# VH-VL binders against FYVE, RhoGEF and PH domain-containing protein 5 (Fgd5): the designs that were tried, part 2

Target 1, 194 residues: FYVE, RhoGEF and PH domain-containing protein 5 (Fgd5), of Mus musculus (Mouse) (q80uz0r647to840)
Amino acid sequence: RALVIAQELLSSEKAYVQMLQHLSLDFHGAVLRALENVEQEGREPLAQEELRQGLRELPAICDLHQGILESLEQRLGDCGEGQPQVADIFLAREQEFEHHAAHILQFDRYLGLLAESCLLSPRLATTVREFEQSSQGGGQSMKHRMLRVVQRLFQYQVLLTDYLNNLCPDSAEYDNTQSALTLISKVTDRANES
Short names: E, the ipSAE of ESMFold2; O, the ipSAE of OpenDDE; V2, 0.75 times the mean of E and O plus 0.25 times the DockQ between their complexes.

## First folded at step 1 (VH-VL)

Design b3 (framework fv_bexmarilimab)
Fold by ESMFold2-Fast, scan of step 1:
Parts: structure tokens; C-alpha cells; sequence
Structure b3 (fold): chain C 194 residues (1-194), chain A 121 residues (1-121), chain B 108 residues (1-108)
């Protein structure tokens, strides 16, 4: 059972990384350029600067999750039908999670700032719509893609809790999974303080 | 200053196993995010990724060669070892080890000088 | 596996000219995971551009990168004699990590 949940963690991480890569293509390139054009047309830059700073974090967030995906693929491929060990994958990345947590949890706010900017700039709105229509992502809108950035941390909590409940309580993996859950919760709570 | 250097046999007979060592300085494989990759290049041909290993002992292999490859590290010696079984003349190539950091876009920023391995009878 | 196709295979130019090298991916890849390397004969590759457009420290400003999705470009604005080399693009937007076949930049 624990293996099944670990495999769900892997499959959902793979889908998430693909989504992050498409989101990075959409926002890091074309949307950021369109946002610069809004500034040149005399709109107040405060909300735009916050949005730009948040979106420029996206490549580093992609790097973090690409590393998690690679680690999960290796561990579960080598494990076969044995007991999985996946909790230390998250623990090894504690510093990266702490560094990026503030930006990850602000993506809900960045979505709001993007929507506000689109109301003030038909050009930006058109650019966002064009990328939504052309980008690969299973038909998901830009709104759904951005919200998944925040939701992934909460999904880790759900999946790791399920995983924990299917592990032997006196195993090392059980202890490591509790530590991983504590890390994810701490990261989520710290960013909520901002 | 970051340096990497490959070492191992320059001549290997068909069917034998190749063992290459990457020795490095200027960084530690205990540092979160740090990894070492192996890339080869047959004479006059393109670069081909073989394997990489990360600080947390996580290992990745090129699926086309996975059954023949083993990568390991000795963090205390600043060494990464690649083993490739059942060598064939088509495996003749210059073999490189290179530093990578996954948190920076997973690119190879520092490379060893390379070691030419010739496979012949 | 994502296949990277570089064009042209060989580009013959003179010093002072502009070089434009293309890299096309068989599937969309994030620009964050598209990188360019320079390799001179008998030497190891050297990282030039990472994340499609970011210059590696110590690389001259005449080098620039651009692109997104499946189409990426490396540009050298005014060729110097030391720029004649083979250039490779590399992706790790998905496993396995792959390189293009290379573009050889040779003197006319």
C-alpha cells in the first residue's frame, strides 16, 4: 500500500513538473515582456514590480521540483516491490524549500495581480490568452496552472500523510516521513506569516 | 577554484569492463544540490550523457545504456566512479566528468579535461 | 526522449560577421533547462549560455541566447577568431538529458 501511495507521489510530481515547465515558458518569456510594455505605456509600476519578482522565481521552483522528480524516479525504479524510501528526498531539500516558500505561496496573490494588470492593459490580456490557447497543459487555463504552484505544497501534505499512515510505526521511513511533513508544514506556515 | 579530472585506462579490450574515476576539488558532494555527471564523445561525433549522481546519492542513467552502467561516489575522497560493462569498439570515446547544480537549471558549469578511451583488440 | 536538432550542421563565416545558430526540440522544453556549450578541438565543452538567455560569467557580451518552447537560437554578433568552434545545445526539461548534434562554426 505504501508503495502505491509513493507511486502516486511520483506520477503526480511528473505531471506537476510538466505543468511548471509550460508555465515557465508562458510567464518567464512572453508575459514578462508584455508586462514591461504596460509600464512603458504609463501604468503605475508597483503591482507590476511585485508580479515580475514573483514570476522570475519560477525557473528556480522548476529546478527544485525537477530534482524531486528525478529522485523519486530513481528510488521507485530501483525499489521494485520492496519498501520505498522517499521521505529523505524532501529532507535533503530543506534549504531550497525554505528559500522558495515565500514565493510559492504568493502565487495566489500573483494571479490576482496578473488579473488586475490585464484589466488595465488589453495588450497584456491578449498575450495571456494567446499563450493559454497555444501552450500544452491538458487544456488548463493560466489561472489553474498558477494555482497548482500553491496547491502542490498542500498536495505533498496529503500524500505524505497517506504514506505515513501506511508505514510501520517503528520503521526509519516512518520517522523520516514525520520529519518531512514537519518541514512542509513549517515552510507553509512561515510563508503565511508574510 | 573548481577543478575536475578523469582517470582510468586508455585502452580496453572488447567485452571488458571500463572503470573511470573523477577526482575533484573546490566543492563538496555533501553540499545540497551538487551533482557530478559523465558525458562521452566518440571521435567527430556529438556529446552523449551517460549518468549522474547527486549529493544525496540519487543516481540517474541514460536508459539506452542503463544495464551497462554503475555510478557511485566517495564523498570523503572527493571522487565519483563510473563503471561500464561489456565494452565494444563503438564505445571508443573521450569520457568527461562535469559538475552540475540542480538548483541552477541543471547545467554543467565545470568540466574535466576528458580522457580518451580506445576499445580495440 | 526529447531530440534536439541543430541547424546548420556547418556554418562557414569570416571574422566580423554575425552568426546565428538554431536548436529545435522535438517537444516543448522550458527555457530554464535549455543551455549552450562551446567546444574547441581537443578541449572539453565550456558553458556559454544557461536558461536559454543568461550569460555564464566570463563569457563575452557578443554571445546571446533567445527562444522558448521548441525553438532556440544562439547569436554571436561579431565573430572573433577564437569563436570558431563547435556549439552544442542541451536540454533537461525532461529525462533523459540530451544534447544536439552540434553546429560547427568554421572560418571561410
Amino acid sequence: as target 1 above (194 residues)
Amino acid sequence: QVTLKESGPTLVKPTQTLTLTCSFSGFSLSTSGVGIGWIRQPPGKALEWLAHIYWDDDKRYNPALKSRLTISKDTSKNQVVLTMTNMDPVDTATYYCAHRYYGSGSYFDYWGQGTLVTVSS
Amino acid sequence: EIVLTQSPGTLSLSPGERATLSCTASQSVSSSYLHWYQQKPGKAPKLLIYAASSLQSGVPSRFSGSGSGTDYTLTISSLQPEDFATYYCQQYGSSPLTFGQGTKLEIK
Scores: ipSAE 0.000, ipTM 0.452, lowest interface PAE 17.0, mean pLDDT 81

Design b4 (framework fv_bexmarilimab)
Fold by ESMFold2-Fast, scan of step 1:
Structure b4 (fold): chain C 194 residues (1-194), chain A 122 residues (1-122), chain B 108 residues (1-108)
Amino acid sequence: as target 1 above (194 residues)
Amino acid sequence: QVTLKESGPTLVKPTQTLTLTCSFSGFSLSTSGVGIGWIRQPPGKALEWLAHIYWDDDKRYNPALKSRLTISKDTSKNQVVLTMTNMDPVDTATYYCARIYYDSSGYYFDYWGQGTLVTVSS
Amino acid sequence: EIVLTQSPGTLSLSPGERATLSCTASQSVSSSYLHWYQQKPGKAPKLLIYAASSLQSGVPSRFSGSGSGTDYTLTISSLQPEDFATYYCQQYGSSPLTFGQGTKLEIK
């Protein structure tokens, strides 16, 4: 039923925020440290600057999803066994999604830039390998973790579609969920067309 | 627990080379994400970062002082050494070593030594 | 290099009052790389807040941090006698690592 799917949205958002925090705070810092060698020499390749710009978006993206997580926790706590109301959580953040969409959808490109930078910097390659093997990395590849940033938008589409299919068509939540799906689809399509 | 302590001469003559050692316990520089930095503070002045060294022997220097600074580590002894050449009276300051940690929330100094005052005078 | 400007240079307040200390960066810095230290006379600095808003273990809850971009704030909700010290912000969002010039919090 709708409540079960809303609770899956919450549990998956919690796991996603934890992964994103580790990627934003621990991995972003490691990459910034490795790129520091180039900055101290007064120059850096264009690929490294673009990667740095993209990774600097991670804290703001983390803040967006932290807000969604907190809102989901409150809404589902307040409704108990009642009917969930979660779609407006996404609608309230339309401007933030539009702002970050271009960066989120570039994370597969940032993977290519990271791989290129690792070829140019043995220190960066060592840092990435060591982070992947650490307890924070959990043995998962950086490619897998960075791709999850892009995949979360598509996961929202799947979860919200399942949620919509279990709502009463006459409810305000049904209408709001359709609007939320339209927003997420528009955001992903807009960036992919560019 | 975690402790750091600076050691070296407290009096240095102009043009001489200063060598300071940071000895630490409670952690290892073989652990990824950990490093040791040196920060100085002239009497009544602000903090000035000098250099740091990471577990993988990666070194960073303040560009304003880079030509005068050398940092090295001995992981087996739990020691980091800073060398600063051509000392001048304006280099009189309290010199601190501190643990730099980047894997948790960027780059910050979570534990500091007590500091050692180095006076440069003829 | 990124210059951190702290204001005011000196803040004179009484115990029980709220203190608000500002740190302004010459360029945008991610909040993840902005940290605050406390230094008492004759002592080494002590980490108070890391990543703009995360309280270091053992630091009293009256301390809090906030901010983003170029503007960051350290707040002490109700000053205790032991809080009168010099406070420094620090960034490492860009090389070289820099500290602010400090704000001295003194008893009125």
Scores: ipSAE 0.000, ipTM 0.483, lowest interface PAE 15.5, mean pLDDT 82

Design b5 (from b1 with heavy chain E100S Y101K D102Y S105Y Y106G; framework fv_bexmarilimab; at its last look DockQ between E and O 0.51; V2 from the best seeds 0.00; counts 0 for: pae E 8.8 > 2)
Fold by ESMFold2-Fast, scan of step 1:
Structure b5 (fold): chain C 194 residues (1-194), chain A 120 residues (1-120), chain B 108 residues (1-108)
Amino acid sequence: as target 1 above (194 residues)
Amino acid sequence: QVTLKESGPTLVKPTQTLTLTCSFSGFSLSTSGVGIGWIRQPPGKALEWLAHIYWDDDKRYNPALKSRLTISKDTSKNQVVLTMTNMDPVDTATYYCAHSKYWGYGFDYWGQGTLVTVSS
Amino acid sequence: EIVLTQSPGTLSLSPGERATLSCTASQSVSSSYLHWYQQKPGKAPKLLIYAASSLQSGVPSRFSGSGSGTDYTLTISSLQPEDFATYYCQQYGSSPLTFGQGTKLEIK
């Protein structure tokens, strides 16, 4: 049923936002500060500079998904047992998706840069391990959580496709869902090409 | 609704210490990610960042002024306090406190500012 | 420290025209930490654009931001009378957090 899939979209978005918030706190509290302004004069290694720049996209990505979560909670709370209306939540954020999709898809590469940076900096490696051990979320590594960032766009494609297949083709929601799916697919394809 | 308000003396003599308090409502400084910054603006000039304090008590200072600045928070009172030592006439400015959601995020809510004049 | 240089220092335009304001960083800054503010005389700054291109809630759609690396732009399409103000860019990609010197947008 369309409603069941919409509820799965909400549940998975809630879990995802919680993960992003904890990941952002770990990065603010440890990784980004460890990479920020080395006291010693001189240029930092290129890998660390690129990683620092990429990780700074995380707050904006958190804001995007927090907004989606709040909108999903509102829409599904309002519809009760009726037909869900969720596709325009994504369409309303078209500009944000287009802007951030390239950065989101780079998180797979940032995983590699983090690993490389830890090999070059024992202090960074120690900081990462300390935060992984102290994290509230079941001891999941920062690296595994970073992979979740890129995977979320692909999960949207799967969930929206399943949602579309359970909607009446004559409905406005069907048309809006096709548009939302096209948007997510387009930004994912464009970002993969670059 | 998020609100911030600066308070403290409006007139300071050279060599004195300035103490400014930022009182806020609508959010908690125990909320993860949240920080409060202090920014000043001399009459007719650009904005200059002074200091920042985060939810986890991490403190950041402008290196040019670090030896003169101390920032602290009292989470139970919803207050952030900035002290600046050895005031000079060139420190005459409007002093603002401002909220940020996350480290490195823009300042989305500002106090009205308080003009501090340094003169003999 | 990262120095932000805004150009022009003063921009004189008429209502209805397009305004383009530039901010150049002395070294590369992540777009996530490049923000734009509007300040009117006697008032606190107002956040307009955060993370280089994201429009702050309540800000009219005629405002837009773009850029990456060292070059950033704030654009105002079809200027309204209330848009004549001073605009500042800000970065916190590197400590210390810095602001540009400002661009004053004035009526021609």
Scores: ipSAE 0.007, ipTM 0.518, lowest interface PAE 9.3, mean pLDDT 82
Fold by ESMFold2, look of step 2:
Structure b5 (fold): chain C 194 residues (1-194), chain A 120 residues (1-120), chain B 108 residues (1-108)
Amino acid sequence: as target 1 above (194 residues)
Amino acid sequence: QVTLKESGPTLVKPTQTLTLTCSFSGFSLSTSGVGIGWIRQPPGKALEWLAHIYWDDDKRYNPALKSRLTISKDTSKNQVVLTMTNMDPVDTATYYCAHSKYWGYGFDYWGQGTLVTVSS
Amino acid sequence: EIVLTQSPGTLSLSPGERATLSCTASQSVSSSYLHWYQQKPGKAPKLLIYAASSLQSGVPSRFSGSGSGTDYTLTISSLQPEDFATYYCQQYGSSPLTFGQGTKLEIK
């Protein structure tokens, strides 16, 4: 039963990485391109640099989850003998989860900077509008799309809890899964400490 | 079914201006995020990016060649045109046009390429 | 300008073997903007892997990509005869867009 939940973790991670790639590759890249155009036209660079710095977390979060997916594929690519071992994949990346924490803590500031920059740049405003209209998910606001970035952490809590309940309590994987849940919970709790 | 095809002269003389046309089907250059890039490859050598144009008419050029390059589009004809001035024998290469979704997807569909030889 | 250095320059292997191709960037590149292409003689390049590790549609699962920062790897787990080609990495995390010089994978 634990293997089934581990396979669900893998398949859902693949879907999440695809969503992150669309957000990171389509939107983040479009914003950077629009900001580059504004600088070449001699417009005000200070607000642009703040926005550029504030958006740096999206590609870093994408890189984190690409690594998690790669490791899950390696561990679960075999025929599924015995008890799976996936919890350490999360533990090995504890520092990288800090990008999620930073995103959570500064989320509203990022959206504010984006809105201000759209007022200063018609090209950027057009880019954001076109992304909102063309993105998968039927025209959801940018706020909702960026909130989807952190939804995965709550899904991890659900999946890893179910996984834990199907492991032998004396196993190293049980202990590692408890530690992974603690790691994920610390990241989600940081949003409530601001 | 996405297709791209390069057309233009296959032989030009030194100092002449090369004009290449990318004709495409299976997508619209009016679609948000879509772009067309030009890449060349001298015989037996690595790929070199030349220029890129996007659905919103944003244009990017390789800085080493920007004084010689002009890219433009005609969305109603499904065409992108590259002009390169002052051709030299060193510019002999296969020239490709390629589709991009956005920065992050790279060039997901390529034309077959056209060999342009610069010789007297 | 970010220089992408690929190694080895030439890799000679037999069908069924595992191939590992490296791409090293002169400065850090987000994996979201690192891509891999396959090119057979007389043909246009074909996108294989985008964003370092994501398979392009229609690419066989024996191809995989990994890496971050400055070091990226393309792996072919069990070589097929049609896999013998030249492979290029490409970045556009920083302007200008650049390609590596290529790794030629040839039949032994």
Scores: ipSAE 0.012, ipTM 0.592, lowest interface PAE 8.8, mean pLDDT 82
Fold by OpenDDE, look of step 2:
Structure b5 (fold): chain C 194 residues (1-194), chain A 120 residues (1-120), chain B 108 residues (1-108)
Amino acid sequence: as target 1 above (194 residues)
Amino acid sequence: QVTLKESGPTLVKPTQTLTLTCSFSGFSLSTSGVGIGWIRQPPGKALEWLAHIYWDDDKRYNPALKSRLTISKDTSKNQVVLTMTNMDPVDTATYYCAHSKYWGYGFDYWGQGTLVTVSS
Amino acid sequence: EIVLTQSPGTLSLSPGERATLSCTASQSVSSSYLHWYQQKPGKAPKLLIYAASSLQSGVPSRFSGSGSGTDYTLTISSLQPEDFATYYCQQYGSSPLTFGQGTKLEIK
């Protein structure tokens, strides 16, 4: 049964990574293009830079989860019907999860900056609108899509908890899963405090 | 199937204007995110970006060459045109046009390139 | 502009060996906008890796990319004869778009 949960983790990670790729490569890229134009016009350079910094975590988060996905695919592909080993995938990337923390902490700020920038730049406003209207996003607002990045961590908590409950308590995977949960919780705690 | 092909003169005299056309198929330059860039490569040297045009007719130029470059598109003909003025022997290079989607996907499709020689 | 410096300039290896190519940016570049290309003599560049670590469709799995910030790496796990070429990194995180000077991978 632990394997079934791990498979669900994998399947959900695939979908999540697709969403992240859309955010990182399409939306973020489009925004940067628009911001470049704004900068050329000499408008609010400091605010623009701050916005760039605020959004900088998206590519990093995308990379993180791409790595997680690849590792999950490898581990579960090799596992057959045996006990999967997936907890270490998270533990090995502890430092990378700081990008999530940064995303959470800066969330309101960069959204505010984005909104302000949209008021100043019709091009940027159009860019954001087009993204929100894109078919891949199901019509969800940019804010909602950005929140999904945070929500994934909570999904990890749920999935890993279920995973843990189906592991032998005396197993190394059990201990590692507990550690992974602790890691995720540290990040989600910041989300809850924000 | 995506294809790009560069066309234009292969020999240009100094001070003359180079006009290159990129003809493409397999995609539309009306599609959101799509862009076409021009990149050149002198013989035995590295790649240099020249200009880029997006589906929404937004244009970007290499700042070092901006004063000499003009990029335009005809979406209906699936063509992008690059003009470069005041050509010099130093501009001798293979010129490529390439497809991209936004910035994060790189140039995923390239033309075969056309060698342009600037000589008196 | 962001200058991309690739190292080494030339890498001499044998088939079957592991190749590690470095690309260092003068400024931080978002991973989503760092790409790798392969170019063979007389041919156009071919995209290998986009967004620092994503394998382009049709590219063999022996190619991989990693890195962040200013340091990026292209790795070929086991060199095949067809892999001997020049490799370029490229960024478009900020204007102007720039390429590295290239690393020539030659057969030892």
Scores: ipSAE 0.648, ipTM 0.876, lowest interface PAE 0.9, mean pLDDT 92
ESMFold2 (binder alone), look of step 2: mean pLDDT 93; pTM 0.945

Design b6 (framework fv_bexmarilimab)
Fold by ESMFold2-Fast, scan of step 1:
Structure b6 (fold): chain C 194 residues (1-194), chain A 121 residues (1-121), chain B 108 residues (1-108)
Amino acid sequence: as target 1 above (194 residues)
Amino acid sequence: QVTLKESGPTLVKPTQTLTLTCSFSGFSLSTSGVGIGWIRQPPGKALEWLAHIYWDDDKRYNPALKSRLTISKDTSKNQVVLTMTNMDPVDTATYYCARGDDYFWEAFDIWGQGTLVTVSS
Amino acid sequence: EIVLTQSPGTLSLSPGERATLSCTASQSVSSSYLHWYQQKPGKAPKLLIYAASSLQSGVPSRFSGSGSGTDYTLTISSLQPEDFATYYCQQYGSSPLTFGQGTKLEIK
């Protein structure tokens, strides 16, 4: 049923936003400061610039998904047992999705740079391990948390496809969902390019 | 809602010590990444950063003023305190506290209203 | 310390015009740590743009930022009456955190 899938989209968005906020804090705080020590020793200044670029995008990505979450909460609260209208939430954010697609690609590269930096800095390696062991992370590795940024786009594609298959083909929501899927597919294809 | 407010004396005599308190609500300074800074602005002049404190008690000071400045926090009271010794008339300024989080590259997204401190005999 | 030089010191324009404000750093600064503020008389500064080019929530789309290295620009595409204020750039790519001296945007 369309409503059930829309509710799954909402619940998974809540979990994703929470993860993004914690990931953002992990990178902006202790990890970046630990990287300063590596740079002071004349080691890999380029890696810090690329990581800072990724950190710069995290708050904006968080804002994007926080907005989606708030819109989903409002729409699903307002519709009761009626047909949900969620596709235009994504369409309204076309520019934001297009902007972030290029930066999401860098997360895979950042994992490699972070791993290399950890070999040069025992303090950075310890900081990364401590965040991985936090209860808020559920024991998930930093790699898994960072990959969820890319994976959320693929999850939207899956959820919106399931949603579409449970809508009346004659409805405006069906047409809007097809448009939203086209947008997400475009962004996903770009994010999956190396 | 997130709010910050400065409090302390509005008039200080030369050579005295200034103590300012920043009281805040809507967030906790025990939360990873959170930080609070102090910025001052003399009448008609530019903004000057003084000090910053983070959730992990890491402290940063403007080197030009470091010997005169002490920043501390009381997370249970939601307060950050700045102390500045040996006040001089040139220190007359509006003093602001502002939230400048580590995860926001110390962009000051929420500011207190500011408190004017006049240094004169 | 990194010195931020803003130019011009005062810019006199009319509503509807385009404003371009410059901020030049004495040393290269990561764009992630370059931010722009608006300050009106008697008020605290307001964050407009963070990380050189990202609009703060609630800021009108006529405001935009760009730049990298030592050269940064704040642009207001079509000035509204409420935009006449003093604008400051700020960096913390290197300690100590510094602000520019400000650009005052005045009605012609």
Scores: ipSAE 0.000, ipTM 0.472, lowest interface PAE 13.2, mean pLDDT 82

Design b7 (framework fv_bexmarilimab)
Fold by ESMFold2-Fast, scan of step 1:
Structure b7 (fold): chain C 194 residues (1-194), chain A 121 residues (1-121), chain B 108 residues (1-108)
Amino acid sequence: as target 1 above (194 residues)
Amino acid sequence: QVTLKESGPTLVKPTQTLTLTCSFSGFSLSTSGVGIGWIRQPPGKALEWLAHIYWDDDKRYNPALKSRLTISKDTSKNQVVLTMTNMDPVDTATYYCAHLGRFYSYYFDYWGQGTLVTVSS
Amino acid sequence: EIVLTQSPGTLSLSPGERATLSCRASQSVSSSYLAWYQQKPGKAPKLLIYAASSLQSGVPSRFSGSGSGTDYTLTISSLQPEDFATYYCQQYYSYPLTFGQGTKLEIK
């Protein structure tokens, strides 16, 4: 049972990394280019610098989750039908998660800044719409994709709680999972702060 | 141990469609995180990325050529196929298939030998 | 698209010397998303470095990469005869993926 939940964690991480990769590559390339062109033409909106600061964090978030995905695939491939060992994957990345949480608190503001910038730049609005209409975006809005960054932390909390409840309380994995949940809960609490 | 090899026509006439197949061994496209890309190089010029596909059927195309390119995979045969429509003499190049870094890391760690495709009447 | 400019276009050195090859991006690239390749005439490219500084398995330790932002460097300490080739940088930070125009390293 625990293995089934660990497999769900892996499957959902694959989908999440695909979304993050699409967001990072297309958004950084297309949106930052559009912002640079507007700035060069003297049509700079006030929000541009803050928006650039927020977008700077996406590559680090991608690196974090790509690492988690690779580790999950390795651990679940190696355990066979035995007990999975996945909690330390999160614990090894404690500092990255705490850094990530600091930037999640800004995501609603960054979405507001993007919307504001699009009102002032038809080119930027067109670029954002093109990203949203892409097949890899599934027709979802930029807002929905960016909010999934926050939502993934909530999903980790749910999945790790279900995982914990299906582990032997005397196992090392149980203790490690409880520690991982404490880390994720701390990060999630910070993300929910208005 | 890891090998990739391109196959297809070496001569294509203008306006025709080019179809190239990448056959590989030593790994499987059914393995999570595995991807294959196509890169071309005109004689004496730089490398140009064309398209890639991952194990989960995630695909991307170079925007400059997107309307002309189709990439697909046959996981059971360990093959990836690239199709490029409306060939022009300027498309004359050596075409490579290459293994991508795992889980959407878009560097190319193992390359096929390349196949020179000449476009002329 | 991000344009990668490599310099010099051609570098002439002797075996035993240190080679320093430059790659400059038209906009800032995260160092996690830059790779270096070696290509010999008539051969496919070979990956040397990924994530700006991570050495690919099987590549000699005399190859090293460094850099951040827009400026990246490939260094080859104590050149060997087999190192004379064309070198390309590649970014995978932004779509579309792009390569530099190459630096040809030739023997004096």
Scores: ipSAE 0.000, ipTM 0.553, lowest interface PAE 11.8, mean pLDDT 83

Design b8 (framework fv_bexmarilimab)
Fold by ESMFold2-Fast, scan of step 1:
Structure b8 (fold): chain C 194 residues (1-194), chain A 118 residues (1-118), chain B 108 residues (1-108)
Amino acid sequence: as target 1 above (194 residues)
Amino acid sequence: QVTLKESGPTLVKPTQTLTLTCSFSGFSLSTSGVGIGWIRQPPGKALEWLAHIYWDDDKRYNPALKSRLTISKDTSKNQVVLTMTNMDPVDTATYYCARQYTRGFDYWGQGTLVTVSS
Amino acid sequence: EIVLTQSPGTLSLSPGERATLSCRASQSVSSSYLAWYQQKPGKAPKLLIYAASSLQSGVPSRFSGSGSGTDYTLTISSLQPEDFATYYCQQYYSYPLTFGQGTKLEIK
């Protein structure tokens, strides 16, 4: 019931964090080096700077979700067979989610900048292909993996709605879950405007 | 956990070639985006970057020293080797190897002092 | 090459005081590629801050970084005895990678 849904939230968060860590730690480093070569070949760094700033946000997003994952592991471990208390994990991170939303609004532009950079740099294109083909990359396109950043917010809405429907309406957790859904909806709405 | 350790001679005569080995564990240099750099520090002076090698065998050298430096890796042994030719007393320094990711040099070896003297 | 100039060269303070250390780049660098290191005598440098303002895991919250473009600052809000060390800024935006000349933080 509510616990089962909370456990699905935890399991999907773990998989998501693994993808984000690969993207932010492994891929980001490779892209930074490839973009350095483009700059050294006499290209103006302005578009590169915007792409670098966008990719820089991946570590911050990863840290946000790593924190959520650790909190979910703690809460679900502590509750045993009891009623979980997970909604405040999201509410405690309202400012981080607001920051996250601002960068998701630039998502399509960052993908476009990456695609353009690949056309200008055979080395970057090779790096992207190698990342896509790696075992940790799962054979999925970069576009698919970056879309998961936006899709995770929609997945939160689905999971938290199912969770809410399995809670006692008189409970504090029910009220907190409604507040968490409002927060995630607000973040998702701003991302959709992009 | 990540560890790095430098090894090589501690005393070198002028004009000789220095060869240093960085041995590491807790990560693979086949991982995309990972690199290992060499940094030196003369006694009482600032840090100076020397060379870097990436997972894809891309090599970068400090232009001031490029003609004297060679960097190579053996991914299967978890080792990176730096060679520096024509050593001079001014090259006396502690030599460090360090791992580089998107976050700068996040793990460092303990350093090895190399003295160049006749 | 990008030259990083740190100031002051030496900063003399007492425990409990705030330390403010400056790093100025000869040309604009992305804040995403500016790091700060702490080095104690006889030891390797330790990464404190990356991407100008992000705190490395295990580093106390009294350390903070800020800045953009050519001007960057490391702040230690309330000095502890173990904080007296030499601090280096580093850019990893452009090759060759460069470090500042260091600021020595010493007990007054």
Scores: ipSAE 0.000, ipTM 0.463, lowest interface PAE 14.0, mean pLDDT 81

